# VHH binders against MCM-like protein MJ0961: the designs that were tried, part 2

Target 1, 362 residues: MCM-like protein MJ0961, of Methanocaldococcus jannaschii (q58371r317to678)
Amino acid sequence: RNEELIETLNELGRKKNIIDILSNYLISQIKGYELVKKAIFLQQIKGAFKFLPDGTPLRRDSHILLITDPGIGKSTMLRRIARLFPQNAYASVTTATGGGLTAIVTREATEIGDGWVVKPGVFVRANEGTACIDELTVDKNVMKYILEAMESQTIHVNKGGINVKLPARCAVLAACNPKRGRFDRNLTVIEQIDIPAPLLSRFDLIFPLMDKPNRKSDEEIAEHILNTHIETATKDYKILGAIDIDGITVDEKLLKYYIIYARSCAYIEENQDLYLGEFDETKLIMPYLTDKAKKMIKKYYLEMRKLGEGDNPIPITARQLEAIIRIAEMHAKARLSDKVEDVDAEVAISIIDDCLKQVAYD

## First folded at step 22 (VHH)

Design S3 (from R2 with F102W)
Fold by OpenDDE, fold request of step 23:
Structure S3 (fold): chain B 362 residues (1-362), chain A 121 residues (1-121)
Amino acid sequence: as target 1 above (362 residues)
Amino acid sequence: EVQLVESGGGVVQPGGSLRLSCAASGFTFRDYTLYWYRQAAGIERELIASIDTYGDTNYVKSVKGRFTISRDNSENTMYLQMNSLRAEDTGLYYCATDYYDWLTGSEYDHWGQGTLVTVSS
């Protein structure tokens, strides 16, 4: 049974445009936004799980920010991702508290007297998963907590004599509205982001999603929404149901398996034995950058740096380089490759470049 | 200034019910765990119920199944519904905020003046 599944997953990984297909399927409820969907899909796969010689793990999570006009369906996307895996979590800043996002310490009555209890918040619950944060800009007071969580990948709790560090190694998928509630075409995107620079800089990808009236796109969106409503009412799921990829039926379960399979790099032969025995994550073989990919990424980064020598709204730093590497790794894993190749680098660069252009020039 | 004002106490017969209220002001109500304490004569104050920021509730064994703690964040009010009251439930009931500031980690004790609950035949 397990062998058959693995074979199926491997076969899927060999399919042309499998990442695009699965990304779209992941968020099939919403029409369009293919690049965002792709990014989110890759985010779920995560980058290579690499360790320093001392055992310190490197960050493998990519953080995504969606800045959207009202009505785009950002909450739907976030909720979809939050429900995808048990390690994923959802919170809205409108209702969230600092403790709700991080952790709380409470006193509880126990049989042996009053005791302290630590309860994990969203970031802790989302350890090794994804924290979906909605309405990010509604309350600026909570941003500092988000920043702390994103920066340290840990939550420090110091209350009532309890001093603990909780792991919070999670990817962040955040969404917010523009500063004025809707994008102003007369302003740059960056001017309309109501997020402090320190927090903003922690996001690998920033997607401004503008509601632009377009007859063709509007028609497609309308048609999709209508069809989705019909499907849900009739329970005849064509769009929202399983998809067929060259004779392979991919449902929600298989999609999840594929993501986990890719994420864990279990498709690499050397890792198979590790998963069957005493699991040591530090021994896992991860996709590595080829010389070609390295060269490509390096070149792009240097070009970006050169272009950014001026007063750019978004400074290009080593963080962007790391982001590119992570995305390239995610892409390699997504296609079940043991190497990060030029094709992976190209996609990563393309995504980053698109984001930068949209944020800086629009 | 943090203020907590308890109300709803009184005299009730065994088996009766009371609903206590705690009106809070001077802090972001939703960000804090809230507590009900009680102190009987000659006995140390005891924690009887808590409701945290997640909405999770906790009860001391002696009141479990009889008392219900709740909160209305929109009204900055916490409640304690007390059913099937017993003589041993007699005491001064206090409302309290979280002992520690979530933002600063600072310790503070904020208590109301209390409301008296007397269960007697």
Scores: ipSAE 0.339, ipTM 0.729, lowest interface PAE 1.1, mean pLDDT 89
Fold by ESMFold2, fold request of step 23:
Structure S3 (fold): chain B 362 residues (1-362), chain A 121 residues (1-121)
Amino acid sequence: as target 1 above (362 residues)
Amino acid sequence: EVQLVESGGGVVQPGGSLRLSCAASGFTFRDYTLYWYRQAAGIERELIASIDTYGDTNYVKSVKGRFTISRDNSENTMYLQMNSLRAEDTGLYYCATDYYDWLTGSEYDHWGQGTLVTVSS
C-alpha cells in the first residue's frame, strides 16, 4: 500500500519534464505563465533544511509577489494554493486589518466568566505553509504588519494575561495590481510598483503579469474560462480533475503526496530510517550543490553584481545569491534528486533573471 | 475624542423585543472588537455579546439564541437585537470596544455610559 505509493512517486520523479507537468496541473485554472507556475510549485516544495553551527535554521522559503493587470486570474491562483494544504491560508488586505493578518485578541463570554482569546491571522495559520495575500497594496498601514511578520516570522502577543509567541514561519505568495490599476506600457515596471522598498526587498521573486490583446490568446483564454465554469456547474470546483502521465493517473491527492514526498526529502534512502525513529530535522540529508552548480550560480551572481553598478533601482545583494541557491534546491527536490546539479541551477537562474529583466527594464 | 453612545433602552413586557444601538466616533471603527455588557442592580457588569473585526460573534449562554449582535462599519454603529426578553434581562446595557496592536503594544479600551432596559409586567 505505502510501497505501491512510493514506487509510483519515484516513477513520477524519473519523468524528464515532471516539474513542468505538475506545475501546470497545480495551477490548471490559468492558461500560460509557465515560469510563474513553476516558481509557485517550487515554493510549495521548499528549500533544503540547513542550520548554522549554533543550530539556527536558515530560511528555506521563497516569497513571491505577483503584480498583475485585472482579469489575469491572480486571485484564483492564490485561492488554489491556499486550499492545497491545511497549513496554507488566504486573506485579502481589502477585508483584513493588520491584526487580522497576524493576530487579534478579544474577550469571549463563558459560564465561568469572560476571558481573553487569541485569534490567529493568516500568517500564524499559515505557519510552516504558505500565506496567500491578495490585494497587497490596498492599505498602506497594513503593509507594516506584513513586513514585520515576514521579517521576524513570530507574532508576540502580550495582552490580558496572555504572553505568547506565535510562530509565523511561512512562505508568502502575494498579489496586487499596478499603481494605476493596469500596467502602462510607457512606464517601467519599477515605476508602477506601489510598495515601499523595505517590503519589496522581502520578495525573492517579483512577476509582472500583463494583459496584452492577442486574438488567438484571447480565444484560448475565453475557452478555458468557459470550460472552468462548465466544470464548476457539474462538479466540485474545489477539486482538480485528473491527468494521465504514462499510465499513472495523477489527481489532487497524488499531487499532494508528491509535494510532501519531495518537501520532506523522504525519497533519499538515508532519511527513511530517520523518519522511523526519533525525528531530528538537523540530521536530514538534503540535496548538495555539485561543484558545477556552485560555479554556475557564482558566475551569474558576479555578473549580476557588475550589471547592478548601472541604473538598477532594486538593490543587488547577497540575498539574490541565497534566493538562487534556495530555488535550485527546490528544483532538485522537486525532481527527487539527491544533488543540486547544473540543470537545477539553470532553472533557478532563469527564474531570477526573468524577474530582474522584467522589473529592471521593459 | 473617542465616544460611544448607547440608545434604544426602555420598558418592555416579558417576551417583548428591543433593539439597542451604539453610535461610535473618534476611532477607526472597523479595527475594533465590539462588546455589549449588562449590569443588573447589585451585580457586577457581565459580558453578554461580542463581535470581532471579521464579524464573528460570541454570546453568553443566557442570551444565546435570543440576542443578536451586529455591526455596520459604514455607519460606525453596533446593534443588539434582543428578543424573547425576560425579567432577568433587566439592567444597564453598555457598549464597549477594545483594540490591541501587537506591533506597537498599543491598547485602547472605551466604554459607553449605558442605556437602561427594564423588563416588567
Scores: ipSAE 0.460, ipTM 0.805, lowest interface PAE 2.1, mean pLDDT 83
Fold by OpenDDE, look of step 22:
Structure S3 (fold): chain B 362 residues (1-362), chain A 121 residues (1-121)
Amino acid sequence: as target 1 above (362 residues)
Amino acid sequence: EVQLVESGGGVVQPGGSLRLSCAASGFTFRDYTLYWYRQAAGIERELIASIDTYGDTNYVKSVKGRFTISRDNSENTMYLQMNSLRAEDTGLYYCATDYYDWLTGSEYDHWGQGTLVTVSS
């Protein structure tokens, strides 16, 4: 690895608001939605590698659901993420099949007889990456496959004499419209989601993105779109323009390196030797939860549970606790820290809390 | 109930063309791979063509370049365009699907009644 590159990445990690800057840069095609962008950026970094005593890896991926009014640019966001890394994949439910999402086993005619072929679907292709699923609610029949994939993190194939388990450890970034196509202000967000509860519960973050007319915001959006179109006409639209961060020029390539660098925790000194030989991810040192962060997260979780003792449309379970932990870990990694501190917990709590408030009350 | 109904068979001269259809019902058509089989007199049924859920096609060597399998998911119909027909192509043609319950892992084979294709001078 280029020492200069590493130094540059480390320097970037020390910059104030680097996560905000890079997350916005990641999805610069769309104006606004900073929190969503941040969440997506953190999702790409992924949580910490953790293993059970038996060696089974714990889920380190955060799943995000975007519920959007038409015209918000959700597909643009999903496609942008799908193109970010080779392990990322894109599918639209309108064109996807159950097998297309998971795996298909087909018979093929051969000269010596019928053969069986396994073809990986989106979740398998997105192993160790992100599956971007668009138009999630268009076909309810497909949702069961998504749920299965998200639950098991594997795709089981048992057909035609083929018995295999395919890894499908991926983050899910999904988007859908409200039931009626647009948000009804008289209804809660939850009431407007046409997603089965079991599937909905698998998402760590649910973002309602409402199109609210606002002159100032609309003007900014319009200006951004116009400028983007102008820029696209003169530049390669496939490449993000570079930005300057305190004298460091960051382009798309550097952004990708940063994400991978953070994801792999290569910035941790103890991990450096692991990359020189046969790489064993089980030996990677990940950021550890500090006592302060633990206390903060625990406190918030207990408060959430208490609030949920009533008729809460979204049950608060240990899954939410795990989600907070994951996001905090992602945030720590994103700032190239070897520990999860109160600042990371605070951000994680803030994101979760914001989502819950919007989903439950708006 | 899963149903497959073949049509389009008939008598044709060598070098002629036929288009077979398979109308499907009782299952989510787009989610399953579809197959054309044929059975000549005194010969075991053989797989001749398949089209999977991605639209990828596969052919047995003897029909490759002459037959085209296609599907219309909007109409729940599969087709087999047969060109340059030969006497050896004579037989009962069957539409089939491997119905697979992804949740239970159960597999069910379904077949149509078949349509007769006769290639003769």
Scores: ipSAE 0.089, ipTM 0.605, lowest interface PAE 1.8, mean pLDDT 86

Design S3 (from R2 with F102W)
Fold by OpenDDE, fold request of step 23:
Structure S3 (fold): chain B 362 residues (1-362), chain A 121 residues (1-121)
Amino acid sequence: as target 1 above (362 residues)
Amino acid sequence: EVQLVESGGGVVQPGGSLRLSCAASGFTFRDYTLYWYRQAAGIERELIASIDTYGDTNYVKSVKGRFTISRDNSENTMYLQMNSLRAEDTGLYYCATDYYDWLTGSEYDHWGQGTLVTVSS
């Protein structure tokens, strides 16, 4: 059964536009936003497991920020992702506390006296998964906790005699409204982001999603929404149900398997044996950048840096370079490749470039 | 400045009920776990109930089933509903919070002045 599954997954990976198809299917409840869906899909696959010689893992998670007008369905997307895997978690800043986002240490009465209890927050629960943070800008007081978690990918607890470091290696999918609740066409996008620069800079991808009336698009969206309601009422799931890809029925289960299969790089033959024994992630073979991909990314980065020498509202730094690398790795993994090739680099660059343009020019 | 003000104490007969309140100010109320302590004469202060930021509650065995701790984040107020009061429940009741700055690692224990609960026939 496992062999058959693997064969099926491998076959899927060879399909044309498989990433686009699966990414759309991942969030089929929402019509459109293909790029965002693609980014989120790739985010779920995560980058390569890479370790420094001392065993320190490099960040493999891409952080995504959605800045959206009301009504676009950002919460739906976040909740969908939060439910995708057990290690994914959802929190709304409106109802979340700082400790709730990270961890809390509380005193509890026990039979032997007062005891301390550590309770994991969203970031800890989302270890090796994705933390979906909704309404990010509603309470600025919690942003510092988010920033800390994103920076260190750990949660430090030092309270009540408890001194522990909790792993919080998670991707962040965050959403918020523009500063005024809705995008103002008279303002730049960056001016409408109510997020401190330090936190903002931690996001690899920033998607401003503006609600622009368009007859054709609106019609499609309306039709989709209506059909979805019909499906849920009748329990005849066409859009929300399984899809057929060249004779392969892909349901939610298979989608999840594919993501995990890609994420774990189990598709690489050398890794297959590693999963059968005592698992050591440091021994996993990961897709590596080819020379061609490297050159492409380098070229783009240098060009972008050059352009940023002026009054660019978003500075291009090494962080963007790392973001490109991560996304390229994710893309390679998503297509079940043992190498990060030029096609992966191209897609990564395209995504980053598109995001930058949207943020800088709109 | 963190301030906690207890109220609701008084004299009650065994089997009676009291509701204590703790009005909090000077900190983000919703972000912190809240505690009720009590101190009986000649006895060390003991933790009797807690309610964390998740809304989870904990009770010492002696009050479990009789006392209910709750919080209203909108009013910055914590409550302790005490039912079926016993003589041994007599004491000074304190509300407390662990004001902890997670970024700096600074921890401050804050207590109110206490409210006296006397259970006597």
Scores: ipSAE 0.340, ipTM 0.732, lowest interface PAE 1.1, mean pLDDT 89
Fold by ESMFold2, fold request of step 23:
Parts: sequence; C-alpha cells; structure tokens
Structure S3 (fold): chain B 362 residues (1-362), chain A 121 residues (1-121)
Amino acid sequence: as target 1 above (362 residues)
Amino acid sequence: EVQLVESGGGVVQPGGSLRLSCAASGFTFRDYTLYWYRQAAGIERELIASIDTYGDTNYVKSVKGRFTISRDNSENTMYLQMNSLRAEDTGLYYCATDYYDWLTGSEYDHWGQGTLVTVSS
C-alpha cells in the first residue's frame, strides 16, 4: 500500500491528454504516428475481463501489425515493448523456427537415462503478456505456426509421453516490411502486404508506416516535436529520461505502475477488496458501455459492413465490432474510468477507421 | 540426402583431450536439436549431451564439467570438446538430430555412423 502513489496515479488519470502524453513517452522511437503509438500503449492496458455464459473467457487482447519502410525504428520499439514487462517477449522470424516461436520438445539426460522435455517459445513465454514478433513475412512456413497459436491460444504438445496444452494467450505486436522492401507510392497498401488472408485477418489493427516526403506531413511532424519539447518532452532518442506533467515526475517506473493500475482496474473501488482477499477474476468490475457509446459503435460498424462487403479484400466481420469494443475498453481503463463513454468509442473508431483507410485507400 | 558425419575420434591416454566434429548436410541445420550419444560394445546408446535450437545445452552427470557441446549454424557443424578423458569414456560416439512439429505431429530423426574414441594407456 502507498496512498501517495495511488493519489499520483489518479491525478495523472484525470489529465485529458494523459494517454497522448504517455503513449508518446513509451514509444519515442517512432516520430509522429500518434494513433499508432496510442494503439500500442492501449494494447498494454488490455481489454476488460469478460466471459461467455458458459464461463469461457473472451479475448482481452488486440493484435497489431506494423508494416514499415526501413529505418522507422520498428525493431527498437518492439524490443522496448518486450522489455516493458517480464511477461512480454521478443522474437524475430529471421532467426526463429516455427517450433521455436511456439514450443520444441527435446531430449535431456537424467540420472536414469534420457527423457523428453518441452521448451516454450515466445508465444508461450508471453502468455498473458505481449509477443513482439519482428520480420513476420521472412518465412512463409513460420506463418502457419503463428496463425495457429493466435487462433487457438494454446499449443498442444504430444510426444515422448508428454501430453500437455501450453497456454499462449498473448497480445501480438508484429512488424514486417512491404513485399518489395519499401512502400511504392503508386500501389495501394493492401497490394504491398505479403501475408496470406487467414493470418492477416487475425490482426485487429494494421498500420502502414511510410517514410515518404510530404511537405505538410513533415511540417506537422516538426511542429509536434517543437511543441512536445516546450510542453511535455521530445519523443525520439533526444528525450532526456523522465518527463514532468504538471509537477509530477514521470519515469519508466511510474509509467509501469500506471499501466498495471489501469490494467487491473484497481482504481475502481469495488475491485480493491478482491485484490486483498480471495481473488476471482469473474467478479472484477469492468468499465461498462454507456448507451451513447453503444450507439456510436453500432452506427460505425453497420456503415463499415456496408462499405466492406463489395470493395474490401480484407474480410470485415463481427470481429471488427469486437475489436472496436476492446479498444474502447482499453481507452476507458487507460484514463481510469469506470465507464466506456462516447469519448472512448470515438478514439476506438478513429483508430480502426485510420487503419481501414490506410489499407483500403493507400 | 540427409547426412551426419562424425570425425575426430581416436586413441588417447587417460586425462587427455579430444574434439569431435559432426558435419551436417541435406537439412536446415538451425531447425534441429543436436545430440551426442556414446555406446560401449553390447550396451544401449547413452545420451551424453544436447544443444537445442535456442542454443541451450544439457549434459549427463558423468561428463558435466569435462565435455562441452557447441554448434556453428553458419558451418552446419556441431562439436564435442572432451577433456579429462577416462577409460569409461571409451566407446562409439554418434551425433544425432531431432525435430518435432507440434502443429502436424511430424517427427524427424537422423543419426550418424559414429566415430570411435578409445581411452587407454
């Protein structure tokens, strides 16, 4: 118990721009791209604990794919996210096997001979955390293992007297380059993605990150850096460590506390006894959708369905509705709210809409 | 064609050293866990060392601290550095590989023909 820490965290949560500030602080390796940084920050907050009537947990995680030009800083950012929490992990498809990303079984010597042992890969090690997967498109044979791990969230090993199911319930933050190594301005984004449709459909958010000259965009990036330096902190390798937010010093340690405080919904009074007593995650109180938020999400989903059924090569299903809800929940938690309001829905919609416009339009 | 070729065996005095090599071809070396086994005449093969695709090693108690397994994925070669050799280390030394695919259930095993190590005065 530290009541001073809790008061500090609650004060931070009341700042209207806190999510923008913290996401830019966390992900200083990428210049600009505020919605991408926000999405990755919200991924660390996780969605609400929810269960089907039969007790089956609903997915809390959103999966993010970054498709980038070289030099954007994707690998450095993935490693920073992987280091953020012990349950996060990093792997590159370039150096890993499909079994190595998930699980291998090997013989080891014992006092009575040899025996089979299972050795978990990144998807198992990142259970309840984030698996950061770099160079996703390098090996097509590896993609089938990634797809199965993401679909089933378990890895079933049956060899040498071992018959176990290893949980792999993790968020995925993946990165790759376009088909030809760099984006071509004359092609749509979807034409440049070298990922089979089944795997691509498992990602809730697909962000293209292009480094192409654009006077207005470059001007906006420069202005953002200048304003951030004046008002909060610079975002790339020029940041000098901790930042100050209205007299509160925020460093990586306080950021981690904030994320855990938001993730656990410990800021909701009714949950505090659960964390001090007999814990039952099915009894945690989560932010609930307000009527206004429900209407906003439903309206956008129906419009997206109509637009996507004839035009969009990426299938649009109820999964997009679920993704919007999860992101809105993440945003409500990230501002320490017990309600998913219209502002949360608006941000979730803007993130999804930006992804769809980038993929379908450019 | 998959091949595992051991080399470096020979006759050595107690307390001496040998370095065994296993050259591999015909498969994607980095995808496989690699093993050294040894066998005295009339006895079943004994696993003595392993190195997996993560690079982690494991040894049977009788060789731990004396033997070192390593792999060079760029040269598709595995090694066994054997120090402080004893008469009980005499035998035929095999390299072997193992691969298991949890997704399909497929298994792949390969063995070399062995290299003889004799520890005697």
Scores: ipSAE 0.475, ipTM 0.809, lowest interface PAE 2.0, mean pLDDT 83
Fold by ESMFold2, fold request of step 23:
Structure S3 (fold): chain B 362 residues (1-362), chain A 121 residues (1-121)
Amino acid sequence: as target 1 above (362 residues)
Amino acid sequence: EVQLVESGGGVVQPGGSLRLSCAASGFTFRDYTLYWYRQAAGIERELIASIDTYGDTNYVKSVKGRFTISRDNSENTMYLQMNSLRAEDTGLYYCATDYYDWLTGSEYDHWGQGTLVTVSS
């Protein structure tokens, strides 16, 4: 049974378009937005687990910001990801406090008196998972807690005899509306983002999603929603929520197994013994950059740095270079590869380039 | 100025009900954990109920199932609904709040003046 599952997962990984298929399946309730769905899917795969020579772990998570017109479905995407794994979590800034997103400390009655209790917020609950933060721009006072949680990835509590460090190492998938509630076509995207520069710089990917009315697209969306409700009402659970890929039936459970299999790099033979014995993540083998991939990424970085001497309002920095590498690693892992090849670099570059162009030049 | 004002205390027969209110001002009410304490004559103050910013509640065993703490963030008011009152519930009831900000290390504690509840035949 275990061997059969692994064979199935490996067969899926060999399919040329598997990432496109699985990303659309992950967020099947919403039609369109393939690039955004791909980025969110790759975020769930996570980058390579690596360490600096001094033992400091490198960041493996990429942070995504969605800036959308109302009605696009940003909350649907966030809630879907929050439900994907137990270590994913959802919170809305409209109903949360800074402490509520991170940690609060309260007194509680016990049989021997009262005592201080620490209650974790979304960033702590999402440790090693994804924190889905909706309505990011509603409360500017909350943004400082979000920034600190993202920077330090640790919540230090020191109150009432409690001295504890709560880990908060998570990916962030955040969403908000433009400054005026809806995109204004007379303004650039960057002009419509009401987020302080320090916090905005923490997001590797910024996707503007604009509502452009289209009768045919609206009909397709309406039909998709109606058909989903009809399928659930007919009680055909054998077919409901599953797709077929060349004779392989993929449902929610197989999708989760695939993501975990890719994330853990368990498909790499040398890692399989690590998962059977005493696990040491520092010995985990990760996909390596090929010379072609390295050259491609370096060339793009240097070209974009040269453009920064011109009129580029958001020049590429070392942070974006690291983000391209992480996304290329995610893509290689998502296709179950032991190498980060030029095709992985090409996809990572295209995602970053598209984000930069939409924000800077629209 | 931070202010907590209790009301609703009084004399009630055993088995009766009473509803206490705590009106708050001078701070961002939704950010604070809120508490009810009681103090019988000659005894130290006892924490009897709490409600945090998540809305989660906690009660001491002697009142659990009989008392209900609630908060209305739109009115900046906390409540304590006391049912099935007993003679041993007699005492001075205080509302209190605290605040702790892990980011800055800031702490604030505030107390009301108390409202008297007397359960007697």
Scores: ipSAE 0.481, ipTM 0.811, lowest interface PAE 1.9, mean pLDDT 84

